# Ledger of designs, part 16: VHH binders against Pleckstrin homology-like domain family B member 1 (PHLDB1)

Target 1, 115 residues: Pleckstrin homology-like domain family B member 1 (PHLDB1), of Homo sapiens (Human) (q86uu1r1256to1370)
Amino acid sequence: SKVCRGYLVKMGGKIKSWKKRWFVFDRLKRTLSYYVDKHETKLKGVIYFQAIEEVYYDHLRSAAKKRFFRFTMVTESPNPALTFCVKTHDRLYYMVAPSAEAMRIWMDVIVTGAE
Below, E stands for the ipSAE of ESMFold2; O stands for the ipSAE of OpenDDE; V2 stands for 0.75 times the mean of E and O plus 0.25 times the DockQ between their complexes.

## First folded at step 14 (VHH; framework vhh_7mjh_2)

Design o05 (from m02 with S53T G54S S58N; at its last look DockQ between E and O 0.88; V2 from the best seeds 0.83)
Fold by ESMFold2, look of step 14:
Structure o05 (fold): chain B 115 residues (1-115), chain A 127 residues (1-127)
Amino acid sequence: as target 1 above (115 residues)
Amino acid sequence: EVQLVESGGGLVQPGGSLRLSCAASGFTFDLYWMSWVRQAPGKGLEWIGRIYTSGSTNYNPSLKSLVTISRDNSKNTLYLQMNSLRAEDTATYYCARDIKFIRNPSTGKTTYYMDVWGQGTTVTVSS
């Protein structure tokens, strides 16, 4: 479709915790925007299609479950099987779809938008 | 074990048609982009096309008129339909799982990384 909307869970930029964000993919504007919630009143960020350098399945992070004494434990994705990545020059975004059905849609729309 | 197994290759007359199958196992097939690639004897790899999870496709422009890629997610199976086959279509045909879209930031050229490949099935087009 031209527009795709839905919640994804995303690793935060400054504060490194998993945040639920309302994402809006717009093929005509060529943007992937995200807001605090579905009311779309507070924009948190914009990813321009032309800035997208990579889109990939991050299923290999499922192996990150080690316990450490001297090092900070890296917080694993809430659902590694449904985690994907979007890389721009400035940032690597980790995103988690709420279901397999959502994963299929988001991977397809984002990559075809970036192409 | 993640595995892709092609089948359906064989000898076909010029002008004939052939459908290849790729059986997937060991992973959630319907979540992944998939591609077909071929290699003629003594030649390099040639990308044929990609199918997205929805069933939409993107083809190598030089082959677009000859091929149709489809998938049946309920059977974990990828298909390649080839029509009006010519001698130059003689090759080993591989299915592969696409996991990463990459754009070169300096040239703008795009590619995909394919992490799992089948063993291939051989198609010979000859009278």
Scores: ipSAE 0.762, ipTM 0.881, lowest interface PAE 0.6, mean pLDDT 88
Fold by OpenDDE, look of step 14:
Structure o05 (fold): chain B 115 residues (1-115), chain A 127 residues (1-127)
Amino acid sequence: as target 1 above (115 residues)
Amino acid sequence: EVQLVESGGGLVQPGGSLRLSCAASGFTFDLYWMSWVRQAPGKGLEWIGRIYTSGSTNYNPSLKSLVTISRDNSKNTLYLQMNSLRAEDTATYYCARDIKFIRNPSTGKTTYYMDVWGQGTTVTVSS
Protein backbone atom coordinates (compact mmCIF):
# COMPACT_ATOMS: atom_id res chain seq x y z
CA SER B 1 0.00 0.00 0.00
CA LYS B 2 1.06 3.54 -0.69
CA VAL B 3 -0.19 4.87 2.61
CA CYS B 4 -0.70 3.12 5.91
CA ARG B 5 -2.16 4.67 9.04
CA GLY B 6 -2.74 3.49 12.54
CA TYR B 7 -1.85 3.67 16.17
CA LEU B 8 1.35 2.30 17.61
CA VAL B 9 2.70 2.61 21.08
CA LYS B 10 6.12 4.18 20.90
CA MET B 11 8.78 4.48 23.52
CA GLY B 12 9.96 7.99 24.13
CA GLY B 13 13.48 9.02 23.27
CA LYS B 14 14.47 11.02 26.29
CA ILE B 15 11.76 9.96 28.63
CA LYS B 16 11.52 6.23 28.36
CA SER B 17 7.77 6.11 28.62
CA TRP B 18 5.41 4.41 26.24
CA LYS B 19 3.00 6.66 24.40
CA LYS B 20 0.31 5.92 21.90
CA ARG B 21 0.92 7.76 18.63
CA TRP B 22 -0.78 7.92 15.27
CA PHE B 23 1.59 6.72 12.57
CA VAL B 24 1.43 7.52 8.89
CA PHE B 25 3.49 5.59 6.42
CA ASP B 26 3.79 7.30 3.06
CA ARG B 27 5.63 5.39 0.39
CA LEU B 28 5.65 8.28 -2.04
CA LYS B 29 6.99 10.75 0.48
CA ARG B 30 9.26 8.06 1.84
CA THR B 31 8.38 9.01 5.37
CA LEU B 32 7.03 7.47 8.50
CA SER B 33 5.42 10.22 10.52
CA TYR B 34 3.76 10.08 13.87
CA TYR B 35 1.24 12.41 15.43
CA VAL B 36 -0.46 12.86 18.75
CA ASP B 37 -3.71 11.49 17.34
CA LYS B 38 -5.51 10.42 14.20
CA HIS B 39 -6.39 14.00 13.27
CA GLU B 40 -2.75 14.49 12.29
CA THR B 41 -2.72 18.06 13.51
CA LYS B 42 0.24 17.81 15.80
CA LEU B 43 3.30 16.22 14.28
CA LYS B 44 5.63 14.67 16.80
CA GLY B 45 8.25 13.20 14.51
CA VAL B 46 9.26 12.01 11.09
CA ILE B 47 11.37 9.03 10.14
CA TYR B 48 12.77 9.25 6.66
CA PHE B 49 13.19 6.01 4.79
CA GLN B 50 16.75 6.85 3.84
CA ALA B 51 17.59 7.17 7.51
CA ILE B 52 16.34 3.70 8.38
CA GLU B 53 19.18 1.30 8.95
CA GLU B 54 17.48 -1.61 10.67
CA VAL B 55 14.05 -3.07 11.25
CA TYR B 56 13.71 -6.07 13.50
CA TYR B 57 11.59 -8.04 15.92
CA ASP B 58 12.42 -6.91 19.42
CA HIS B 59 10.79 -9.76 21.31
CA LEU B 60 13.59 -12.01 20.19
CA ARG B 61 16.14 -9.82 21.93
CA SER B 62 14.15 -8.59 24.88
CA ALA B 63 15.37 -11.28 27.22
CA ALA B 64 19.00 -10.39 26.65
CA LYS B 65 18.38 -6.67 26.78
CA LYS B 66 16.41 -6.84 29.99
CA ARG B 67 19.40 -8.25 31.70
CA PHE B 68 21.74 -5.64 30.37
CA PHE B 69 19.55 -2.70 31.29
CA ARG B 70 18.68 -3.89 34.75
CA PHE B 71 19.80 -0.58 36.17
CA THR B 72 18.15 1.55 33.55
CA MET B 73 14.78 3.10 34.21
CA VAL B 74 13.63 1.67 30.92
CA THR B 75 10.03 0.65 31.15
CA GLU B 76 9.37 -2.77 29.76
CA SER B 77 7.27 -3.06 26.67
CA PRO B 78 3.57 -3.40 27.37
CA ASN B 79 3.59 -6.29 24.90
CA PRO B 80 6.97 -7.74 24.05
CA ALA B 81 5.53 -10.18 21.55
CA LEU B 82 4.24 -7.32 19.45
CA THR B 83 7.25 -5.08 19.82
CA PHE B 84 9.46 -4.21 16.90
CA CYS B 85 12.27 -1.78 16.35
CA VAL B 86 13.24 0.72 13.73
CA LYS B 87 16.78 1.94 13.92
CA THR B 88 17.85 5.12 12.23
CA HIS B 89 21.25 6.70 12.18
CA ASP B 90 20.40 8.84 15.18
CA ARG B 91 17.72 6.94 17.11
CA LEU B 92 16.34 3.54 17.94
CA TYR B 93 12.55 3.42 17.92
CA TYR B 94 10.68 0.86 19.95
CA MET B 95 7.14 0.34 18.79
CA VAL B 96 4.33 -1.88 19.98
CA ALA B 97 1.58 -2.88 17.63
CA PRO B 98 -1.99 -3.19 18.91
CA SER B 99 -2.35 -6.61 17.29
CA ALA B 100 -0.45 -9.28 15.47
CA GLU B 101 -2.09 -8.20 12.26
CA ALA B 102 -1.04 -4.63 12.79
CA MET B 103 2.51 -5.69 13.51
CA ARG B 104 2.65 -7.66 10.29
CA ILE B 105 1.38 -4.75 8.29
CA TRP B 106 3.65 -2.16 9.82
CA MET B 107 6.80 -4.21 9.65
CA ASP B 108 6.10 -5.13 6.07
CA VAL B 109 5.43 -1.62 4.85
CA ILE B 110 8.35 -0.15 6.73
CA VAL B 111 10.87 -2.68 5.53
CA THR B 112 9.59 -2.72 1.96
CA GLY B 113 9.57 1.03 1.97
CA ALA B 114 13.11 1.15 3.22
CA GLU B 115 14.31 -1.27 0.56
CA GLU A 1 11.81 -25.45 20.15
CA VAL A 2 12.00 -23.28 17.09
CA GLN A 3 12.41 -25.45 14.05
CA LEU A 4 12.25 -25.45 10.26
CA VAL A 5 12.13 -28.66 8.28
CA GLU A 6 12.46 -28.71 4.51
CA SER A 7 11.10 -31.47 2.34
CA GLY A 8 10.36 -32.27 -1.27
CA GLY A 9 13.85 -32.51 -2.64
CA GLY A 10 14.96 -35.24 -4.96
CA LEU A 11 16.08 -36.13 -8.42
CA VAL A 12 14.43 -34.33 -11.31
CA GLN A 13 15.13 -34.16 -15.02
CA PRO A 14 16.07 -30.97 -16.78
CA GLY A 15 12.99 -28.98 -17.62
CA GLY A 16 11.13 -30.51 -14.74
CA SER A 17 9.35 -28.86 -11.87
CA LEU A 18 9.58 -29.32 -8.15
CA ARG A 19 7.80 -27.94 -5.12
CA LEU A 20 9.66 -27.74 -1.85
CA SER A 21 8.01 -27.37 1.52
CA CYS A 22 9.25 -25.95 4.77
CA ALA A 23 7.38 -26.81 7.94
CA ALA A 24 7.73 -24.32 10.75
CA SER A 25 7.19 -25.02 14.43
CA GLY A 26 7.93 -23.51 17.79
CA PHE A 27 7.15 -19.93 16.82
CA THR A 28 4.38 -17.74 15.46
CA PHE A 29 5.00 -18.41 11.80
CA ASP A 30 2.68 -15.77 10.40
CA LEU A 31 4.58 -12.96 12.09
CA TYR A 32 7.81 -13.58 10.28
CA TRP A 33 9.36 -13.02 6.92
CA MET A 34 10.70 -16.19 5.41
CA SER A 35 13.40 -16.84 2.85
CA TRP A 36 14.67 -19.58 0.66
CA VAL A 37 18.38 -20.00 0.18
CA ARG A 38 20.36 -22.57 -1.73
CA GLN A 39 23.89 -23.82 -1.90
CA ALA A 40 25.23 -25.59 -4.92
CA PRO A 41 28.10 -28.00 -4.54
CA GLY A 42 31.33 -26.13 -4.11
CA LYS A 43 29.60 -22.76 -4.19
CA GLY A 44 28.48 -20.25 -1.63
CA LEU A 45 25.02 -19.52 -0.38
CA GLU A 46 22.65 -17.95 -2.84
CA TRP A 47 19.54 -16.14 -1.74
CA ILE A 48 16.52 -17.18 -3.76
CA GLY A 49 13.75 -15.03 -2.43
CA ARG A 50 11.68 -13.83 0.47
CA ILE A 51 8.04 -13.74 1.34
CA TYR A 52 6.69 -11.14 3.69
CA THR A 53 3.86 -11.59 6.14
CA SER A 54 1.43 -10.01 3.69
CA GLY A 55 2.33 -12.61 1.10
CA SER A 56 4.24 -10.22 -1.05
CA THR A 57 7.50 -11.55 -2.37
CA ASN A 58 10.94 -10.42 -3.34
CA TYR A 59 13.14 -12.57 -5.53
CA ASN A 60 16.68 -12.79 -6.66
CA PRO A 61 16.53 -11.27 -10.13
CA SER A 62 18.51 -14.14 -11.56
CA LEU A 63 15.92 -16.64 -10.40
CA LYS A 64 12.70 -14.68 -10.46
CA SER A 65 11.34 -16.26 -13.60
CA LEU A 66 11.87 -19.75 -12.34
CA VAL A 67 10.68 -19.65 -8.77
CA THR A 68 7.59 -18.81 -6.80
CA ILE A 69 7.49 -18.52 -3.05
CA SER A 70 4.25 -18.88 -1.16
CA ARG A 71 3.08 -19.62 2.32
CA ASP A 72 0.17 -21.20 4.09
CA ASN A 73 -0.08 -19.73 7.52
CA SER A 74 -2.81 -22.14 8.52
CA LYS A 75 -0.33 -24.94 8.02
CA ASN A 76 2.76 -23.08 9.16
CA THR A 77 4.33 -24.00 5.87
CA LEU A 78 6.53 -22.19 3.39
CA TYR A 79 6.73 -23.31 -0.23
CA LEU A 80 9.15 -22.96 -3.10
CA GLN A 81 7.86 -23.78 -6.54
CA MET A 82 10.57 -24.26 -9.12
CA ASN A 83 9.96 -24.66 -12.81
CA SER A 84 12.12 -25.35 -15.83
CA LEU A 85 14.86 -26.73 -13.69
CA ARG A 86 18.39 -26.83 -15.02
CA ALA A 87 21.50 -28.67 -14.02
CA GLU A 88 22.81 -25.52 -12.37
CA ASP A 89 19.83 -25.57 -10.04
CA THR A 90 21.30 -28.60 -8.34
CA ALA A 91 21.76 -27.58 -4.74
CA THR A 92 20.73 -28.00 -1.17
CA TYR A 93 17.79 -25.74 -0.51
CA TYR A 94 17.21 -24.14 2.86
CA CYS A 95 14.34 -22.25 4.33
CA ALA A 96 15.15 -19.60 6.87
CA ARG A 97 13.40 -17.21 9.21
CA ASP A 98 14.19 -13.55 8.68
CA ILE A 99 14.29 -11.48 11.83
CA LYS A 100 16.18 -8.38 10.89
CA PHE A 101 16.35 -6.04 7.96
CA ILE A 102 19.63 -4.20 7.55
CA ARG A 103 20.49 -1.41 5.17
CA ASN A 104 24.02 -0.20 4.80
CA PRO A 105 23.84 3.58 5.09
CA SER A 106 26.89 4.04 2.88
CA THR A 107 26.11 1.68 0.04
CA GLY A 108 22.38 1.31 0.35
CA LYS A 109 22.77 -2.43 0.18
CA THR A 110 20.09 -4.32 2.02
CA THR A 111 20.46 -7.61 3.82
CA TYR A 112 18.46 -9.72 6.17
CA TYR A 113 19.61 -11.64 9.16
CA MET A 114 18.30 -15.17 9.24
CA ASP A 115 18.39 -16.70 12.67
CA VAL A 116 16.73 -20.06 12.08
CA TRP A 117 17.55 -22.48 9.30
CA GLY A 118 16.27 -25.83 8.28
CA GLN A 119 18.48 -28.81 7.70
CA GLY A 120 18.02 -28.42 3.98
CA THR A 121 16.64 -30.58 1.22
CA THR A 122 18.71 -31.60 -1.75
CA VAL A 123 17.60 -31.12 -5.31
CA THR A 124 19.50 -32.82 -8.09
CA VAL A 125 18.74 -31.93 -11.66
CA SER A 126 20.17 -34.52 -13.99
CA SER A 127 19.34 -36.42 -17.12
Scores: ipSAE 0.853, ipTM 0.920, lowest interface PAE 0.4, mean pLDDT 93
ESMFold2 (binder alone), look of step 14: mean pLDDT 82; pTM 0.796

Design o06 (from n01 with R54H; at its last look DockQ between E and O 0.90; V2 from the best seeds 0.83)
Fold by ESMFold2, look of step 14:
Structure o06 (fold): chain B 115 residues (1-115), chain A 127 residues (1-127)
Amino acid sequence: as target 1 above (115 residues)
Amino acid sequence: EVQLVESGGGLVQPGGSLRLSCAASGFTFDLYWMSWVRQAPGKGLEWIGRIYTHGSTSYNPSLKSLVTISRDNSKNTLYLQMNSLRAEDTATYYCARDIKFIRNPSTGKTTYYMDVWGQGTTVTVSS
């Protein structure tokens, strides 16, 4: 598709917790942008296709390994089977699709956009 | 147990056609990108093509006119249709699961990492 929009859950950059963000994939602009919500009034970040170095299924369950001694803070992916990663030069994004169908769509659009 | 099993190889005449199958088990097949790869005797691996989860395909340009990749997600099966076969198409044919897209930041060249491979099925094209 030319444009794909939807919510994904991602690990935050500064505060390491899982955040729901509205993602917009745009093949013409060659960007993957994300906003606070679907109204697209507060941009939180932009991933340019050219900056994408890796896209992969998180089989190592890297998003599930963050814990604190003596108390457990939930940093594990809310759905490990539907977690994937996008790596840029500057950052590793952990993303969780809300469903298997969403994961199929997002994996396909992101990788074909980056190729 | 994650497993890929190819079948359908054999002896075929030049100009002939052959369809290979790859049965997948032990994982959620319809979530994954899949590829076909071949290796001629004494040669390196040659990527044939990839199929994405929704069924679109990307092919090695040198082989695009000879091959068609398809998948049946309800049967966990990947297919390779080959037509107009030549002696140089003699090879072992592998299906593989793609799990990681990688771009070389210096050259822009792209590749994939394939974590699960079948044992292969051999195709011999000879008169």
Scores: ipSAE 0.755, ipTM 0.882, lowest interface PAE 0.6, mean pLDDT 89
Fold by OpenDDE, look of step 14:
Structure o06 (fold): chain B 115 residues (1-115), chain A 127 residues (1-127)
Amino acid sequence: as target 1 above (115 residues)
Amino acid sequence: EVQLVESGGGLVQPGGSLRLSCAASGFTFDLYWMSWVRQAPGKGLEWIGRIYTHGSTSYNPSLKSLVTISRDNSKNTLYLQMNSLRAEDTATYYCARDIKFIRNPSTGKTTYYMDVWGQGTTVTVSS
């Protein structure tokens, strides 16, 4: 698929809150963009494929990372089983898929796009 | 317990075909990428190919023409079809669960981390 769209719940970078965002995977542009909503009028961020260093299933690690950092409570994923990560050179993205099917799709397109 | 169990190995003549199976248990099979890897006697591990969750595949270019990877999520089973087998295909074949994609930012080289392996099934190609 050249383009994939859908909602994911993403953990904020500075504020460690989980927010629902509209994601757009574009193989031709080699970008994963996310917007406030499906209208795609307010761009919140872009992940370039070339910047992606890692993609992995987080539910295997989430049980171990209950680390109380001194000043920041990392909120647990709303659904660890459907949580995956995209690591770029400057940021680690935590994403929660709305369904198992969605997770499969997003994991596949992101990793195949990054290859 | 997370487990992978390969089967289907055995003795086959050159030019023959063989289908290996890998039974998965203890985890949600359909969420994961799966790979086949082999190790010939006295040689290192060689990646054969990978299948993604929706059935798309990636193969080692050196083996692409000889192998087909498929999966049946309803049966939690991974398959490796091998055709036109040669003596050099003699090896222990492993299925593995892929959990992490890694790209080296300097070289662009991509690798996958495989956290679960089967015990392997041995294929011997001999006349």
Scores: ipSAE 0.849, ipTM 0.918, lowest interface PAE 0.4, mean pLDDT 93
ESMFold2 (binder alone), look of step 14: mean pLDDT 81; pTM 0.789

## First folded at step 15 (VHH; framework vhh_7mjh_2)

Design p01 (from o04 with R54Y I102R K106S; at its last look DockQ between E and O 0.89; V2 from the best seeds 0.78)
Fold by OpenDDE, look of step 15:
Structure p01 (fold): chain B 115 residues (1-115), chain A 127 residues (1-127)
Amino acid sequence: as target 1 above (115 residues)
Amino acid sequence: EVQLVESGGGLVQPGGSLRLSCAASGFTFDLYWMSWVRQAPGKGLEWIGRIYTYGSTSYNPSLKSLVTISRDNSKNTLYLQMNSLRAEDTATYYCARDIKFRRNPSTGETTYYMDVWGQGTTVTVSS
């Protein structure tokens, strides 16, 4: 599929809260974009494939363990088992899939797209 | 306990075929990418290939024509089909769980990290 769409819950960059966003994977554009909702009227961010350095399962539950920083509190993942990470040169994205199936789809799509 | 157990190795004649199995337990198998790796006697580890969660595969270009990786998530089992086996395919074959993809931003080189390995199954190709 050239395009994959769906909701993921991602952790904020500055404010370490978890927010549900509508993600759009576009193989042709080589972008992973996310919007406020499925209508795609308000773009919140774009991850370019060439900027992706790492994609991995949050196997060690890093989001859950990083609860306390000196000046920032990080909230625990709503579902550590379905949490995966996308690292770019300037940001680490924590993302939670709504289901195991969704996680599989997004992980495969993102990784194969980034290769 | 997280565990991978390979099986199916043995003695095979040149030109023969063999299918290896890897039984996974202790984790949600269908969530993970899986790889096959081999080590010939006196040689280093060689990556064979990888299968993603929905069956997409990636192979070592040098081995692509000789191997097929598949999985049965209902059985928590990974497979490696090998055809037209040669003496140089003699090795211990390992299955491994992949957990991380990394791409070098400068060179574009990709690396996968594996955190769980089986004990290996030995394949000997000899006439």
Scores: ipSAE 0.692, ipTM 0.854, lowest interface PAE 0.6, mean pLDDT 91
Fold by ESMFold2, look of step 15:
Structure p01 (fold): chain B 115 residues (1-115), chain A 127 residues (1-127)
Amino acid sequence: as target 1 above (115 residues)
Amino acid sequence: EVQLVESGGGLVQPGGSLRLSCAASGFTFDLYWMSWVRQAPGKGLEWIGRIYTYGSTSYNPSLKSLVTISRDNSKNTLYLQMNSLRAEDTATYYCARDIKFRRNPSTGETTYYMDVWGQGTTVTVSS
């Protein structure tokens, strides 16, 4: 498939809290976009495939580690076992899949888009 | 204890076929990307290919005609089928768990980081 859609929980950019976002992976546009919800009326961000530098299983528990830096005010991932990361030049995105099955799908589609 | 154990290596004739297995334990196998890597005597590591969690594959172009990677997630097992073997395919073969894709920002080259490796199984191709 050229397009993959679904909810993921991500750490916010400006306000450092976990937020549910509707993600749209589009192989033709070569973008991973996210919206407030599934109606796709309020775009919150776009990750271009060429900007992706890393995609990884968060074995270092980076989301939990950031909890100890008070200036960031971050909280631990709501599901550490299903947390993965996408790194661009400007930002590290922490994402949590709603299930193991969803994590398999998103890890596979994002990495093959970035390759 | 996270563990990968390869098996199925041995002596084969040129032109022959061999299937290697990799038994995984101690982790949720079906959640992870997996790779096969080989090392010929006195040489560096050579990546063979990767299988994604739902079974699609990516191969080293120089080996693509010789190999097929598959997985049986219900048995926590990764496979490498090798056909039309040549003397140059003599090597120790490793399975590994991939956890991180990286693009080198300077060269554009892409790599993966493999955090768990098996002990390897040796394949010798000789007449």
Scores: ipSAE 0.797, ipTM 0.894, lowest interface PAE 0.5, mean pLDDT 89
ESMFold2 (binder alone), look of step 15: mean pLDDT 81; pTM 0.787

Design p02 (from o04 with R54Y S58N I102V V116S; at its last look DockQ between E and O 0.67; V2 from the best seeds 0.74)
Fold by ESMFold2, look of step 15:
Structure p02 (fold): chain B 115 residues (1-115), chain A 127 residues (1-127)
Amino acid sequence: as target 1 above (115 residues)
Amino acid sequence: EVQLVESGGGLVQPGGSLRLSCAASGFTFDLYWMSWVRQAPGKGLEWIGRIYTYGSTNYNPSLKSLVTISRDNSKNTLYLQMNSLRAEDTATYYCARDIKFVRNPKTGETTYYMDSWGQGTTVTVSS
């Protein structure tokens, strides 16, 4: 609703590996922030709602395309069925929800924040 | 495989109401956003609206007063309620699995953001 908090797994920016981050969606601040852990003491990044250009399901489409054009040991999502993407002008974020229920929540809150 | 089957179309008088259904199978229905789209004879596709996984909706502003989208996740079924129908609402109505939000979509891009479509059900509003 106003605020949604939880762990998601995301692909790293510089080092391309899957990292667990604590995400905070805040409709009043209009931000999607992420931290090292749930204590929220070390901010790793902020995604402003107005910067979000796309939100989409990445069930196998991106994984299949990545294997066609490049090979890496860590490009495939640890759970493709629960993977989604948030695209900003500067970056494409790959995120993996810990459960189907979490995926429904995060997909719905992020897209309604971006609208 | 993903299957979407629309039903409930037919002939209806101006001012009438009609409820369309879409039966979904072959995927985890409650995980996905869903949309309704229509195409009048000889015209382009027109997006009607989207329903999110917990049931909130976003509608084409020009149609918002005329339509209501709902879903029953326990029955894998998507619904479109249409009211006060007019001749210009004559079209083939499609349900589609909606996999991508894009800010400021261009003409035709809405059809490419839906990866699975039904065959459509035809609604004719006449006399």
Scores: ipSAE 0.662, ipTM 0.838, lowest interface PAE 0.8, mean pLDDT 86
Fold by OpenDDE, look of step 15:
Structure p02 (fold): chain B 115 residues (1-115), chain A 127 residues (1-127)
Amino acid sequence: as target 1 above (115 residues)
Amino acid sequence: EVQLVESGGGLVQPGGSLRLSCAASGFTFDLYWMSWVRQAPGKGLEWIGRIYTYGSTNYNPSLKSLVTISRDNSKNTLYLQMNSLRAEDTATYYCARDIKFVRNPKTGETTYYMDSWGQGTTVTVSS
């Protein structure tokens, strides 16, 4: 598929809260974009494929273990079993899929896009 | 406990075919990428190929024409079909769970990390 769309819950960069965002994978543009909602009217961020350095399962619940920072509290993943990570050169994204099926799809498209 | 159990190995003649199985348990099999690797006697580990969750595959270019990886998520089983076997295909074959993709930003080289392995099944190709 050239384009994949759907909701993921991602952890904020500065504010370590979990927010539901509408993600758009575009193979041709080589981008993973996320918006406030499915109408794609407000772009919140873009992950370029060439910037992706790592993609991995958070099966060790690393997001849940990182609860306390010096000045920021990190909330536990709403679903550790469906949590995965995308690391770019400047940011580590924690993402939670709404279902096992969704997780499979997103993990596959992201990693194959990054290859 | 994560468990991977390979089976199907044995003695086969050159030119023969063989299908190996890997039974997975102790984790949600259908969420994970899976790989096959092998080790010939006295040699290092060689990556054979990988299958993603929906069945797409990547193969070692040197082995692509000889192998097919598939999976049955309903059975928690990974498969390796090998055709036109040669003496140099003699090895212990392992299935492994992939957990991490890494791309070197400078070189573009990609690496997958595997955190779980089976005990292996031995394939001997001999006339």
Scores: ipSAE 0.851, ipTM 0.919, lowest interface PAE 0.4, mean pLDDT 93
ESMFold2 (binder alone), look of step 15: mean pLDDT 82; pTM 0.790

Design p03 (from o04 with R54Y I99T; at its last look DockQ between E and O 0.92; V2 from the best seeds 0.81)
Fold by ESMFold2, look of step 15:
Structure p03 (fold): chain B 115 residues (1-115), chain A 127 residues (1-127)
Amino acid sequence: as target 1 above (115 residues)
Amino acid sequence: EVQLVESGGGLVQPGGSLRLSCAASGFTFDLYWMSWVRQAPGKGLEWIGRIYTYGSTSYNPSLKSLVTISRDNSKNTLYLQMNSLRAEDTATYYCARDTKFIRNPKTGETTYYMDVWGQGTTVTVSS
């Protein structure tokens, strides 16, 4: 579809903990935005499709990233099997889908948006 | 053990059709993007196409009219249908699991990293 909405768990930017965020994928605007909740009243960030450099399944434990990126203390994902990453020039986003079905949807829509 | 096993290769006449299968085991097949890749004798790898988890596809433009990729998630099986085969389509055909989309930020060129490969099945197109 043109728009996909739903909650994903994401590693926070300033405070490095796993936070639930409401994501909005919009194929017409060519954006992946996220808000504090489903009411979409407080925008937390925007990822433009052109800025996406990588989208991948994350099989690695967060401990390897924790040591490698010392400034960014990344704790282990609450569900490694349903964790994926979106990399931009400025940031690496770690996201956890709430279910296998959600994982399939988000991986498919994000990668086809970025292509 | 994560494994991909191709089958269905063989000898086929020019203009003929062939369907290849790829049996997946040891991982949750329906979560992953999958690709077909081929290698003609003495040549490099050539990407054929990709199928996403819900069944949409992306193809190498030079092969798009000749191939159809499908998947049956209930059987953990990936398929490649090939039609109007030519001698140039003689190759070993591999299935592979795609795990990482990559775009070069300077050139815009896109590719995928494929972390698990089958051993391949050989297709020979000859009269």
Scores: ipSAE 0.737, ipTM 0.875, lowest interface PAE 0.7, mean pLDDT 88
Fold by OpenDDE, look of step 15:
Structure p03 (fold): chain B 115 residues (1-115), chain A 127 residues (1-127)
Amino acid sequence: as target 1 above (115 residues)
Amino acid sequence: EVQLVESGGGLVQPGGSLRLSCAASGFTFDLYWMSWVRQAPGKGLEWIGRIYTYGSTSYNPSLKSLVTISRDNSKNTLYLQMNSLRAEDTATYYCARDTKFIRNPKTGETTYYMDVWGQGTTVTVSS
């Protein structure tokens, strides 16, 4: 599929809270964008395929292990089993899929898009 | 216990076909990418190919015409179909679980980390 859309819960960059965002994968644009909601009226961020350096499963609960930093408290993943990570040159994205099926789709789409 | 167990290896004549199986247990099989790797006697590891969760595949270009990777998530089983086997295909074949995709930002080279391996199944191609 050239375009894939759906909700993922991602961890904030500065504020380490989990927020539901509407993600749009566009193979032609080579972008993974996320919006506040499915109407795609408010863009919150864009991940360019060229910027992706790593994609991996976070089944070891790495997000949960990073609970306490000196100045930042990180909340554990709402569902570690469905958590995966996308690392760019400037940011590590923690994402939680709403279902196993969704996780499979997004993992496949993102990694194949980044290849 | 996380485990992969290969089977189906054996002796086959040149030009023959063989299907290997890999039984997975101890983890949610259908969430993971899976790879096949082989090692010929006296040689290093050679990546054969990978299958993603919905059945998309990627192959070693040198082996693409000879192999097909598939999976049955309902059986937690990975398959490697090999056709037109040659003597140089003699090797121990391993299945592995992929957990991480890495792309070198400078060169664009891509690699995968495989964290779980089976014990291997040996294929011997000989007349």
Scores: ipSAE 0.815, ipTM 0.907, lowest interface PAE 0.4, mean pLDDT 92
ESMFold2 (binder alone), look of step 15: mean pLDDT 82; pTM 0.795

Design p04 (from o05 with S106K K109E; at its last look DockQ between E and O 0.83; V2 from the best seeds 0.74)
Fold by OpenDDE, look of step 15:
Structure p04 (fold): chain B 115 residues (1-115), chain A 127 residues (1-127)
Amino acid sequence: as target 1 above (115 residues)
Amino acid sequence: EVQLVESGGGLVQPGGSLRLSCAASGFTFDLYWMSWVRQAPGKGLEWIGRIYTSGSTNYNPSLKSLVTISRDNSKNTLYLQMNSLRAEDTATYYCARDIKFIRNPKTGETTYYMDVWGQGTTVTVSS
């Protein structure tokens, strides 16, 4: 599919809280955008495919635990089993899929888009 | 316990076909990308191909015409179909779980990290 849309729960960059966002994968634009809601009226961020350096399953790693870093508290994932990460050159995105099926779809489209 | 177990290896004549199986246990199989890798005697590891969770596949260009990777999520099993086998296809074949995609920001080269491997199954192609 050239375009994929749906909700993911994303961890904030500055404030390490989990927020539900509406994601739009666009293969032609080579972007992964996320909005406040499905109406796509308020853009919150854009991940460019060329900026993606890593995509990986995080349920085997750190998202399941609260971590105290130097000045930031990282809260536990609401669902570690459905948590995956997208790393760009400037940011690490933690994302939680609403279902196993959704996780499969999003990880596949993101990684294949980044290839 | 996370485990992968390959089977189906054996002796086959040149031009023959063989299907290998990889049984997965101890993890949610259908969530993961899976790969096949082989190692010929005295040689290094060679990546054969990968299957994504959607069933889409990527193959080593050198082997694409000879192999087909598939999966049956209901059986937690990964498959490698090989046709028109040659002597140079003699190797131990491994299935592996992919957990990380990596792209080099400078070169654009892509790699995957495989964290779980089977014990391997040996394929010998000989007349």
Scores: ipSAE 0.849, ipTM 0.917, lowest interface PAE 0.4, mean pLDDT 93
Fold by ESMFold2, look of step 15:
Structure p04 (fold): chain B 115 residues (1-115), chain A 127 residues (1-127)
Amino acid sequence: as target 1 above (115 residues)
Amino acid sequence: EVQLVESGGGLVQPGGSLRLSCAASGFTFDLYWMSWVRQAPGKGLEWIGRIYTSGSTNYNPSLKSLVTISRDNSKNTLYLQMNSLRAEDTATYYCARDIKFIRNPKTGETTYYMDVWGQGTTVTVSS
């Protein structure tokens, strides 16, 4: 599959709250885009494959010693066990999958796109 | 607890083949990327390859023709098939759980972060 679509919950950019977004991974365009909803009419952002520096499972870092240098530095994930991260030069994206199966798929497609 | 246990090592003749196994327990195996890594006597660690949750793989280019990584998620088991073994393949072979892909944006270097390792199984390639 060259395209993967689905809802993920992500931390917002300007307003720091958890937002449900429709994500579209496109291997041919080499983009991970996200929209307001599944109709794909209002683009909220684009993550280019070449901008991706890290992709990682976040819940195991939360299971280890918590590192929290300032209060309210980032809002706690609504489901840490299903949270993963994509880091670009400019931003760290926190994403929450709706299930373990979804998380496995998204982790796989994003990292193989970035490679 | 969280454990990885390698097996299947031993003495093998040059040109021979060997299949290593890695039994995983204490975590949701099918959620995670997994890797094989080896360490020859007196040498540093050498990454062999990674397998994604789907079963697709990414190999060290230097070893790609010699190895095949597979997984059986229903048995929580990771495998390494090695063929056409040479004396320089003598090493301790480790399985490891991968949790982080990293690309250094300045150098283009890719690295891996592996948080759980097995104790290793030793392969000796000798006449």
Scores: ipSAE 0.556, ipTM 0.787, lowest interface PAE 1.2, mean pLDDT 87
ESMFold2 (binder alone), look of step 15: mean pLDDT 82; pTM 0.790

